# Miniprotein binders against a2bj90: the designs that were tried, part 61

Target 1, 235 residues: a2bj90
Amino acid sequence: MSRSARRKTSALNTVLRVVEVFASIQGEGPFTGTYSVFVRLAGCNLRCPFCDTRYAWSLEAGKPLGVEELVEEIARYEPSLVVITGGEPLLQRHPLNSLVEGLESLGLRVQLETNGILPAPARDEQLWRVYHVVSPKDVPVRVPGAKLHPSWVDYARATGRAWFKFLVANEQHVREVAEYVAKLGIPRSRVYIMPLTPEKLDMKELLELHSRIASLAVKWRLNFSPRLHLLVQLP

## First folded at step 6 (miniprotein)

Design ni16
Fold by ESMFold2-Fast, scan of step 6:
Structure ni16 (fold): chain B 235 residues (1-235), chain A 110 residues (1-110)
Amino acid sequence: as target 1 above (235 residues)
Amino acid sequence: SEFEERFREVVEKMKELIERYKKTGDESYLEEALELAYEAVDIALESGDPKLIVEALLLLAEVLHLLYEKTGDPDYLEDAEWLAEMALERAEEHGFPELAERARRLLEEL
């Protein structure tokens, strides 16, 4: 925190570093198609080669914003879903729990997107009560330093509030995902495969990739996640 | 290497501020050290180097512990405990025994 942004309480409890807040349609995962407000938090504990939000890697990329002010800003959009993403949101775990408490107090549904390296929520956390889409980076496209924390599998089985989303480019990737989730005991119903989209695809290439990965999802009896926002040209 | 150099430069400035605090008792030096500790975390995260990340988390936890000792604000203690536990877990996972020991020592003092 800069001296000019001093707070009465620590940044880890009442202030979040926020890159952007915007309304859009959730384009990925189990809530695809839902009118959502996206809250992108700053900071990440990985440097994925296929990351499309590299501008959020630095904690300093985020503006310090009080939890109460952020809750009020989100509420003005009247969203069906609040999507908290980043970077890695769990790096700001304590003020994130406070944000979730505020949002749930207003009856808003919350979804976190996380790389799953940090532990799953404990039962006494507000985060234990919301939805999580976990994107492991140790399979099939492996990122150095990435390792899914084993508590996420236990959390998913205990609560039914976590899904696992994997970026795949071909059938070999899908095979690796299937083997990985079988070994960890992740239920097939909690698994999504999603197209790994290279930086510069035209619309025809993007549609063909979606079609191919969707067909593989059917073949392997896994759920399919599009990247709908890319197809309809939304943020 | 470039990230290691930037990280070490920030850490050295942070340690200078902590020493000034120890000599003067002036909380403003800890507030400045906190800003640098967050900058160190940012550099470590940008690097993707797990050892730098663990070291940055421990440094941040240490500054927050000093702020707790000075102010009595329980938020600083809670934050320091969380960061030290995260640092311990990550140090054990990646095989950094010296950092894991440093994290355990800090947790015992908390």
Scores: ipSAE 0.000, ipTM 0.176, lowest interface PAE 14.7, mean pLDDT 82

Design ni17
Fold by OpenDDE base, second read of step 6:
Structure ni17 (fold): chain B 235 residues (1-235), chain A 110 residues (1-110)
Amino acid sequence: as target 1 above (235 residues)
Amino acid sequence: SEFEERFREVVEKMKELIERYKKTGDESYLEEALELAYEAVDIALESGDPKLIVEALLLLAEVLHLLYEKTGDPDWLEDAEWLAEMALEYAEEHGFPELAERARRLLEEL
């Protein structure tokens, strides 16, 4: 093995393709309102027609960043939470485990955003220790190729560190979510419904949509996730 | 189609890298092959062709399996298994028996 080859294999384990790193407020799910650093990873295994981050679909859209450098960059923001998102972060599972290890060593809390297609973390992964918000794309939005991996239900039961966030546009979607989570045995306390926001909504339309979906959440006894960042005009 | 031509070009380069890896044991070829495997998935997804999607998933699973054999990291194995299972389901749903059989063989090797 040449000295050159050994330097590159360390790169697979220690290099992430990153689209952007920024500080904002977590606008969605159980951590809504938390001052967070967002790490948007490149690459996605889906092509959702409603995706607001299409620029992150290709791995080539991301720059290679070393895990150590990325940990240092994140730490400079003094975040209350690190949110790892992207296209699909778990496409970079191995270096992502290394990133989590680095962040946890600094005492930083980590939350992953995932579409739930790829398997949940195993017990030996660093990812096992973090919080996960799983956003299935099979129900009710039926994105082709989307299927929730069953291991996420088991992970949620074993750890209590997973929540499920479903995109909904109307009461029929909320009904489908309620039936789906009941069938899978997911507790309602772990279920969030979030407005499916089309592109080009004005602020009035956005508020009206939030009000309608929030009312449905109360009616169906589910948690409500806002799109808070859109409402307050943050990234 | 333009997508099929681009896909084939990426797949040929990836096969060459995998062969170079098998001959040399240089993991840098697997790193490059992984990048190309993701590019193949992107091209396939952009095409919307179910056949290209299944082929791309199987190729990515093969590269991840080689990474597992090299590193011993179980994450690569689990991801390879999942991709191969997804490829199998998708091949069966869309009526690609040859690709389904290729997916089954990969699952037996994992």
Scores: ipSAE 0.012, ipTM 0.268, lowest interface PAE 9.2, mean pLDDT 89
Fold by ESMFold2-Fast, scan of step 6:
Structure ni17 (fold): chain B 235 residues (1-235), chain A 110 residues (1-110)
Amino acid sequence: as target 1 above (235 residues)
Amino acid sequence: SEFEERFREVVEKMKELIERYKKTGDESYLEEALELAYEAVDIALESGDPKLIVEALLLLAEVLHLLYEKTGDPDWLEDAEWLAEMALEYAEEHGFPELAERARRLLEEL
């Protein structure tokens, strides 16, 4: 029964380790350009050499916040989209499901950003009902230990609520992404390629890189994700 | 090579499952064939042999087309067309005229 199931649900007072909460424009992926509140959770299971948010790697980088308090803080921004990112948000899977339940109860649209190493949501999780942008780090960037969990492909095909976003620097990387997509059965329509941006690019170099990767997306018939926030100098 | 032998074994099993599907209409045979098609792509990519890669992409596209015919899901058709086009480009790039012609024939049927 649905009533019996609800009785055993985790308490809304479950705690999350939160690095920061801020309003901005979603600069990446299928919801690019959307007024969003970003919730950066602490902890990560990877140590990517190109990582821009190394300050979030440790769980201790986050302050403990109750789910109810966090939902209220997010709601005050009146966002069109809540972006839950990190570190790796699925490391805090149990309290994350409680957060999603609270946000969904307010009618807020939720997007999770994940490296996809941990399994995709099961049908009985609150996370099953929200959007996921999965960023594999095994191809083409070859981060050790970053193997995509195969359940994400099944989840994407079953729900239509997952997309796969790949960091690319050149055409050889796009070819490797296309081969990886073919190998795993990732739907082409759910694939985004995004510029792998070195830390110190001037605006001309950044725009040229975006133009080059966008052109490759057209050539290979893949979707393109900008890093819009970098182009317009937002967080 | 070892990769060619493994590739042939996987493809042979896949073709048997496709024939079973055609005789019975049982989608479970297509699901198993799809798993083998992905395995064939994996073997081909690991081998670095462009001929095996083109063959694997064409076989995967064929299985996805059968899934489209069974389910009506346009995502299967779109992926089949995309993979067949990739196979054509690879075949032309590497100078495999017979494989390129096979890819063009498949694209006409899709």
Scores: ipSAE 0.256, ipTM 0.716, lowest interface PAE 4.5, mean pLDDT 87

Design ni18
Fold by OpenDDE base, second read of step 6:
Structure ni18 (fold): chain B 235 residues (1-235), chain A 110 residues (1-110)
Amino acid sequence: as target 1 above (235 residues)
Amino acid sequence: SEFEERFREVVEKMKELIERYKKTGDESYLDEALYLAYEAVDIALESGDPKLIVEALLLLAEVLHLLYEKTGDPDYLEDAEWLAEMALEYAEEHGFPELAERARRLLEEL
């Protein structure tokens, strides 16, 4: 995508298709434990077989909400962090930049969750200023259509505001992640491994899985992301 | 190429869904077409072929336009316009006059 195409969207896309807005604790990645408002955007470019938010795959699953109204709604929760998630938030990139501008004007911190298929923010986007947790779906889980866009590696190096969170089920997956990040030149300090959780784990199975993956994180010298919200039974 | 074959397969499925939508008025076919349009963009981006990228952007814009016509949601129109403009610029930059003309026609229909 040429730099020219990114500049012309001065039309404030003022509406987002939003599935849900709720307050909880960030359960995953570098911001684990943070009191957060979650904004789940509609639409996804993937159909991950392990997706826990399949109801967000269609854009029609979201209601149109004005950016100003959404900023006001978020602000009422007095969050320590705003987490933009969804299907894939970057499908609504233009109104999302407007949302970020509104939230930052109130002094709110913003973190984006993305699958990393779409290009990283450009320097002239409001999204350039926020934190990003990129969750690649090509490695190790090999979701069809998933490929990490190389610009995320460059963005991470340029800004220090990106982390990479990989879903893993076993030591072979952790090995594949370690090889992949080494090949791409992603610093290990920016890499998280997180348990890939099937839909029907009981609490005992969930804890055992967390324990195994955390031990692998230590062994392989990677950061560990829990799924804390599942462990503490929050949204 | 493997990418061109995968791209064609996705585009054929999209065309079938769009035809089903036009016959039935069932928006669920547009939702599925939208998903395939994003998949086409992903395949095109993975290929690095500028021609496939332009074609994929135009297909996505076309599906978003149909969603606008169905829903009246101005966001779909704005997204379709943006994608069509981006496709036009990219086609002109890479010397694809036929695709540039296709992008211009889409912009006139929006």
Scores: ipSAE 0.028, ipTM 0.291, lowest interface PAE 6.0, mean pLDDT 89
Fold by ESMFold2-Fast, scan of step 6:
Structure ni18 (fold): chain B 235 residues (1-235), chain A 110 residues (1-110)
Amino acid sequence: as target 1 above (235 residues)
Amino acid sequence: SEFEERFREVVEKMKELIERYKKTGDESYLDEALYLAYEAVDIALESGDPKLIVEALLLLAEVLHLLYEKTGDPDYLEDAEWLAEMALEYAEEHGFPELAERARRLLEEL
């Protein structure tokens, strides 16, 4: 008990730089449609040209929040899923592990969204036990400096708790994703393709793009991720 | 080409490991063969040679099928089938009838 109490007290004293906390529906990936609380952490190790959340790039964009305070804020929403995103959440790895411990103690299901440049969780991290949606940025829309850490493939195979989500605009992008998946040994069943959405699509164009990419997913026998929140006009 | 030489060297070593596995039943030889199969795919993709790409995809599918037979893990079977179908499509697209026939035979075995 003394060890559990000490660990809990230590976790509650760590600090995260947080951009925003809000309730919505998870619009992407394997948990699409789930009532979720989104926790956007500040800081990113990439500068993707297609990034929708450039306001989160700087660590200074985040307000310092203690883990205990953040856990209490999240719990007020009574979510089915806590989505930790950013920037790149793994840049704040130490306090993030403490946050996960606090959320898990409440029985909350946690999903991280990561670019996969930093290593996958080690077995002694709290992060080992939660779900990860990895969005590699080295294919098909290549970002300089973006390389998937090889430990993510091993983590996915060992735990069944990682999926790989790729932004695609056309069939050539899907082919490049398939070749990348083959090269790295990513299990096909853990691969999602998702529409690369330009900022200025109207609703008809957005739906048509979703239809085209979904059709390619069927053709290539890959999973499809919508951007459901865009289709239903949620944050 | 230089890519063909590197490709053939990796494939030869991979085949030796597969034969060692067949003789001993030791799964560690399949794990090593799998690593080499991924390396063969990487070399083929870097070369841009569609014939090497098809051959590499077929070899990877064959190793994954052996892993499925050994472990019973359905992910290996699903990946083997998916890669063999990709190899067939590429072989037909580029006019490689012998590789297309090899892909169809592998798909029948899966």
Scores: ipSAE 0.421, ipTM 0.808, lowest interface PAE 3.2, mean pLDDT 88

Design ni19
Fold by ESMFold2-Fast, scan of step 6:
Structure ni19 (fold): chain B 235 residues (1-235), chain A 110 residues (1-110)
Amino acid sequence: as target 1 above (235 residues)
Amino acid sequence: SEFEERFREVVEKMKELIERYKKTGDESYLEEALWLAYEAVDIALESGDPKLIVEALLLLAEVLHLLYEKTGDPDYLEDAEWLAEMALEYAEEHGFPELAERARRLLEEL
């Protein structure tokens, strides 16, 4: 430890713009099925065509909440996992580090969901010590302006605390993901493919899509992420 | 555009707060300017205008740099560097040489 621990130095390091806090089941990624509290932070640095949370894009969508107040609210749920999502949570990096410190002091497991455009945590951040699910938007569903920051691959190798989750609709998308992760040297064990769900699907279509993408995951030897909350009709 | 007008309004408020900070030395003005800088980023991203996005990233980096100079908190410096580097890359990709030079000058000062 060559650097002192980071501290709250201003009011902005203790206030987050929060859209919503709610209990549910984590429906995606490596912790699928876990009783979780979701903290949706306001603001996003992308405008993805298939975004399900467009209401969180603006910082104005969030209510200012003190870190200590938010920690107490989260703790009341007694969660097995705290999922910090948004928007893009790393836009509020300074107060987010303070939130993580408070949650870790209570022994709570924290997972961050990020698009990976902003750099990975530095070694002296509290964020260095939590789990990250990175959802790159440069492949295969290409979003203008999106590019995965190269530090995320280094962070994943150094810590073993990052996974990469890709939205896919067909086998060509899976091929593009496989080529992308091979080029960057991302281990297949850290890669999840997840169904890209259009806005209007009935339950039969949703289940059939899940089945097709899961079969492709087996064929390509990648991990599969469902969208479990959609299948069981939870938020 | 409407986005350019909204962006300009937010930037003008930021400049007033930075001027207040320079006159008084009161950090609270920089903290308020920081949230306006984030609002400027949000407006730029909503617009999809790459020039506004680069401008907003540079403004955010500049406010973070001022906070670093005032507080000595390395988090501000690190974020300022990352945002300025992103602004430079984006400006070069989209062919904005004046904004690219502004980003390089900021990186040299950091």
Scores: ipSAE 0.005, ipTM 0.223, lowest interface PAE 13.2, mean pLDDT 82

Design ni2
Fold by OpenDDE base, second read of step 6:
Parts: sequence; C-alpha cells; structure tokens
Structure ni2 (fold): chain B 235 residues (1-235), chain A 110 residues (1-110)
Amino acid sequence: as target 1 above (235 residues)
Amino acid sequence: SEFEERFREVVEKMKELIERYKKTGDESYLEEALELAYEAVDIALESGDPKLIVEALLLLAEVLHLLYEKTGDPDYLEDAEWMAEMALEYAEEHGFPELAERARRLLEEL
C-alpha cells in the first residue's frame, strides 16, 4: 500500500499575494478582444526596464487573499476568460494551482501570462490544463536574468496550449525572434510579435508603431499582438 | 558554476549591508539588502538549482524580517512568513532537510 503522500494543503496552498483584480478586455496575444478578469499577482523575478507594472515587483505590493474568496470575486464578473498575470505568477505556483482548480470547477477558462523563466507546468499540476502566453525577455530585449526555460517548448508541443509573445521595436528585433524560434523549433503559428511601447507615446505615435510592427509581422510571417487596451484606453 | 559565483557575490554584499545596518540602525542599508535579496532569488531561479533557490528565499525572508522589526510594517512580516514557508515547501519537496529545518526556525522567530 504505497503511502500517497497527501500533500498537506499548507496555508501557502490557499493564499495568494494579489496586487489587483479588475475586469477589462484582453488586449494582447491569441485571446485579444476577450472580456476578461485580470488577476495581477505580486512578486517578479525580473526588473525589466520597460515594465509598465513595476508596482507589482515586490511581494509586499500584494495583499494576501484566500483562494476560495478570490474564486468567488472572479466569478461575480462573469468573465469569458480569467487572465492570471502579475510580476511573475509562477513564483506563487502552489496556491496558483489551487486557484486554477477552483476556477476550472466553475467552468471558467484560464490564461496565464508568464516570462517563461520558471519551468512549465508538469502533467500532475492543475496549471497543465490552462492556456499559457509565454513572453520571453531574453530575446530580443535581453533583460538580465531572463532565459526561456526549455520545458516551455516541450509543453507547447505536448499540449498546444502555449504561445510565445515577443516584444519588438524594429525589424532587427523581428529577425532575432525569427532566428530564435527557428533554433528552438517553435512553430511560427505559435509566435506573436508585439510592439515594445515606451511610457510616453501619444496615440498617434502608438498607432504608427502598431502599423510598423504589424507590417513586419506580415513580412516575416509571424502573428501580430496589438496592445489593444492602450489603443481603446482601457486598463 | 557561474551562477554560484554570482550568487555568492550578491550574498556577501547583503551580509555587509546587514552588518552596516546592525551597527548604524540606518534602514537604507536594509532597503539595499532587499534589492540584493531579490537579485539573489533571480540568480537562483536562473540557475535552476533547487538548493540555491531555497537559500535565496531564506535570505529574502531574513531581510524582510529585519525590515519588519525596524519599521513595524505588517506587510514585511507577511512577506517574510510567505518566503520562509515557500523555502520550507521547496526544501521538503527537493529533500534538503537542513534547509527545511532552517526555514522552520525562521518561521518560529517571525
């Protein structure tokens, strides 16, 4: 009789550090335009100089919320998608698996946003079942400490539930992305390029940047991710 | 490894800052130590070495605890507890009993 070690649900498995919960549209990646509840988790393992959510870098920026309470809060919005984002959500992997279990029990679709530094979900994790948008920070933007964990490529191949979203500012960045994904054997159909937006673009500059990057996506035969929420002035 | 060398360098700087804090009572040394503690976690995560990850989380919890003792801000205490608990779970999962015991002691001191 093999002792199935019942993982003691520690307090850690039931509490998340949450910066904010809000309803909006998903502005980025394969789910662009979807009415979504965003759960921004606290703590990040990167210090990206272009980060628009620097307030979420510290775990202190988050309040402790029980998983059950958070599931009830999310459900009240009647979302078409739950987007788990943050700094890096996978820093809170254990309670995040509990959150996913709760949300899936209600029939809610879940999408994770991750920088891809931490290992992809294992088959025994609840996170295995959800959608993932991996945003590598090693290419082309070369953030210190950023390296895509190779298990994300394997996860994408095994499940078809992962996409890779790269920040790009110019054609050289798009070239670097194309070479990188080719080297890793990531199918182009799973690759999105998204405009790298500086903090102080006006709407005209933002539209021009989107137009340039979208044209490069067509030229290089890659998918384009807008920053739709910025274009329509939603959170 | 390159990661172990970088990790050790960051940890040495953190220890120096903590010593300066203990001598001066200047909170600015703990704020700098906190930044380095997050850097140590980043290096550890980049390495993928479970042992370095546990050590980095314990160091972060220690700095957060010192910040709590200095400021009385309950958010630092809650973060210290959470980091120490994460360190404990990770140490138990990966079979580091000495580090798990260190995490338990830290949780008892919080």
Scores: ipSAE 0.018, ipTM 0.300, lowest interface PAE 7.6, mean pLDDT 90
Fold by ESMFold2-Fast, scan of step 6:
Structure ni2 (fold): chain B 235 residues (1-235), chain A 110 residues (1-110)
Amino acid sequence: as target 1 above (235 residues)
Amino acid sequence: SEFEERFREVVEKMKELIERYKKTGDESYLEEALELAYEAVDIALESGDPKLIVEALLLLAEVLHLLYEKTGDPDYLEDAEWMAEMALEYAEEHGFPELAERARRLLEEL
């Protein structure tokens, strides 16, 4: 079945279930430190034990918002970066493409955070043109039902607009990540390891954890992502 | 505390579902128990209490092990091993010898 054979109402492409919209500093990944507006979409296809946003797991957790209304709300913040996260944003792929189109029309930079289970964007999607931080859940913290869709590796090679971010607790996890990305042909320059923070640590413990994981990043020649928002006590 | 009360309530519901599974053999009770085991982990993480986190991880590993025994699915065994290993490492790091021993015993059963 071609796309032209499938008739869709405009409503299917123009309404998103949104949990929250708020301004903060991007604390993680390649854009760490950037003044951002976070758009958390409802629904997720995984139940990760170390997930920080479990309140977004249900689609019912989100309020239905029109794309045009959401674009206007985001624009009022005048952000340097729009971070679309969730849950799993790609569960709402069709209206998400419409949102991205509206945001790009205003010259806004967009970053999507995804678990990578659903396929990467096709060339004819608006999502093809934006940045993606993919957080695979098949290694090293193995989550039931998780498997990175192979199209994400092809997308990263074709566009240079995807990075892969892994939660790690120790050197064995880093070794597993290094083996995983080598097998898939993911360049080390596109790989971030980030501290797995399973609890509310005091500042000394949080700094010690960051220091240990950062040292492992140097040793294994991978990029390091902090959790900056935790260090500066922002959402 | 509020977190300890919420944790206890979720764990009691989980244990009730496990008992229903043992009486009926119905896998759906284990699937529901798995959802509650993840919820217990969430509460423990939100609390910031390392001991609750270790206890939650051990309970999650136990439910995953029961699912492995029921289904034979190696993914459940792998996940159970991962959760038990995480619990052991965390218990050792924070000085909980009784929980560390419980984790080692579970790993020996897997």
Scores: ipSAE 0.007, ipTM 0.173, lowest interface PAE 12.7, mean pLDDT 82

Design ni20
Fold by ESMFold2-Fast, scan of step 6:
Structure ni20 (fold): chain B 235 residues (1-235), chain A 110 residues (1-110)
Amino acid sequence: as target 1 above (235 residues)
Amino acid sequence: SEFEERFREVVEKMKELIERYKKTGDESYLEEALELAYEAVDIALESGDPKLIVEALLLLAEVLHLLYEKTGDPDYLEDAEWLAEMALWYAEEHGFPELAERARRLLEEL
């Protein structure tokens, strides 16, 4: 079967509920500073108290968009990186695999951001081949119902394509992250700590928080993720 | 406590697997010992007992070091060193001089 015929046959599996598509700089994680297009998918399986994107929690917050149309829209930005985020993008796993296939066919690099509750990709999924930044919600600020699926640690060790990013406010949080990492066998080189930013800080407060968390990253020999887009006032 | 009993049971099984590895050279025993080492860390953390936490971190570091010696995989060495340093910090913070000395000796072997 040709690629075109296969895509037409899978019409029901090629629609995503999309909240927004926009170009910006990746402000977080291992690809910080990369010119990116962000694709925010609707729906989430958690209700985190510190969530910055509560508007994406419901599937109804997303506009239904065909995979082919979405691929074309993304491609027009000519991004160095496509960041698929949400909500929880793995809730739309089947059409998401189709989106990844389309983006890879154009040579585009893809990063998924996930809470890690749903299983890591299997080898026969298109998602197996792309990068994943997993944000566990078990620690340090525990979210009810959140538990990292153990397959993510196996996926990270097997592929080298997953990192684990934790929101931290103080040294006690970093200690809890380090203990969690030790318990689950997450390689420390794949761990990022990132400032837990309250809803509104002035620029001086935001920079001071970044400085404190970066200093803790050095002390604990973990990687540091800024929230660069907040510092430079990009979306 | 019940946590101390569970911890000691897991540690004894782990030591038995390490001894089997030393006699046979079979890496699968180290892989099983590693899973038990992670379980020991989990039990220690649940207990909130800083002495058990330090002991668990040292045991995990020792198993990772053995895996490094067997496989040559630098990730095992890096994690062993990191965990031994964490164990040293905790032992010093809580005033466990014997465990701090064990951590320093392990760091010298790595």
Scores: ipSAE 0.435, ipTM 0.813, lowest interface PAE 3.2, mean pLDDT 88
Fold by OpenDDE base, second read of step 6:
Structure ni20 (fold): chain B 235 residues (1-235), chain A 110 residues (1-110)
Amino acid sequence: as target 1 above (235 residues)
Amino acid sequence: SEFEERFREVVEKMKELIERYKKTGDESYLEEALELAYEAVDIALESGDPKLIVEALLLLAEVLHLLYEKTGDPDYLEDAEWLAEMALWYAEEHGFPELAERARRLLEEL
């Protein structure tokens, strides 16, 4: 079989299983308030009981989309940021690097949302250049199978392009986060605490929870992440 | 299916490269095998067949393990371990006991 047929298969590093693509405001972490296109990838290595995107857990929940087509779709929104999220985006690491390359070639800023179980990007990956918000699920929420990969601490130190966002429900959780990040040597300036919203709250309950957790953030000298999209009723 | 045929063709090429590596010790064969392993994952993901996905993840983990043994780079080991754990999880969730056992054996070798 001819050498010519083998060169066309190198184009296959370019398919992602995508659940949804939509424009909204980034509601969480260091980029809160940014007009963003969200790319929700299919597949997750966790089964968090509080997950709000359970429909993305299976790889089969996503449609196969070519990276080039996806770059064109994203570019049409003229985003200030591209947020790659999902279940766990790093399950599709190889085609995700190709997506990042395509987006960066257009001058688009990219932010990844990850649970931090998978290794941080290596220096030769396109993912090395983007922003990362790591959301550990071992502390304080103790999801089975969750463990922060130590390479994320090293990546954060080397690049300054990583932040850690922890889900908290009370002051005990905030204490556990403070102790955990101190033990790992993560600077407090890179740590966000975010309200854990395991159930559908009404707007009054949601606002009270935000107020309480924000007050704890000030008390414990940590950054606060809202769930802004829930407060302003955006996707 | 078209996906199974493409997948099998990639896997055969990978096996040939791994055999060449075992005979020569030339790391360039593993680098080429790694590219094909990612291609196999992409084909499997495109198919949406859980069985092909698990098989592709195990093949990628195997190539990464061989790269770790050759280079001593811990990043290859960590990636291989995680891929094998993920393959195990998917195999158990989808009811592929033989693939789950293959994933367990790989984790014992890592």
Scores: ipSAE 0.016, ipTM 0.297, lowest interface PAE 7.7, mean pLDDT 89

Design ni21
Fold by ESMFold2-Fast, scan of step 6:
Structure ni21 (fold): chain B 235 residues (1-235), chain A 110 residues (1-110)
Amino acid sequence: as target 1 above (235 residues)
Amino acid sequence: SEFEERFREVVEKMKELIERYKKTGDESYLEEALELAYEAVDIALESGDPKLIVEALLLLAEVLHLLYEKTGDPDYLEDAEWLADMALLYAEEHGFPELAERARRLLEEL
């Protein structure tokens, strides 16, 4: 095969723009407490005002890394879970499918974090086979341009591999989430509410916020996601 | 109101589909009824009328329960129970005793 054809194929299917790779504990969602490697991909299709990873918004923020090199880097950590996040990782869908294939071949468990604006995986994608935590930004936080793609609800029901994680500050937000969940047919068992943390709070404020949102989760019979990494001061 | 008229039209179509399902056993009628139930919830939420919201939640819970009976998928049953509980909460908050009783009766049947 020619050199030009090989470089072209690599750029389309096997190169990701990566902001950072680091080991930590998954602090959020259904896998809270799991020893994880985080892979932050560059680029985002939203500009959330509460975003704490604005440095990842541009594709230019990411270093180009080959899938094979990235798989080897991740494997060195020997993680229980690989968390692929961003920005919005589905913006790099084609090379992401290649990454997932490489990680699955090593028996590694993979979780994507996505805003759910882009369609859910199709059955012929490697992404169909991994876990997804979908964070809708249209309700209750009302980010412009943030509409959940309807295919995510079908994907969640078909596979049991998607959960929906909503940022909430108060009971009115939980009510709006419940109404949104009802309207879209999201399975209740797949719904998490998580504290909307403004700017850095002290430990007492963080614990009080977590306690309030957890109590609302019990009242509304929804799952609760902490932001555990903030409480234990990990990245 | 315009919302009440739209709501009634959607509910009537949904009832027709449920009756067709009961006569034929064809799940496609329930899937169509489910789409109408979600539309009814959307209309009710857009109206801001808490009575329509409670009625829409109860109707959605009923369709999901029928889907559970047909498919055996526990997610449908769990969602039906959750939505009926939400309907009960809203009916009690707004002082709708007849709707609250309907929600309690539905919860007893799930």
Scores: ipSAE 0.480, ipTM 0.831, lowest interface PAE 2.8, mean pLDDT 88

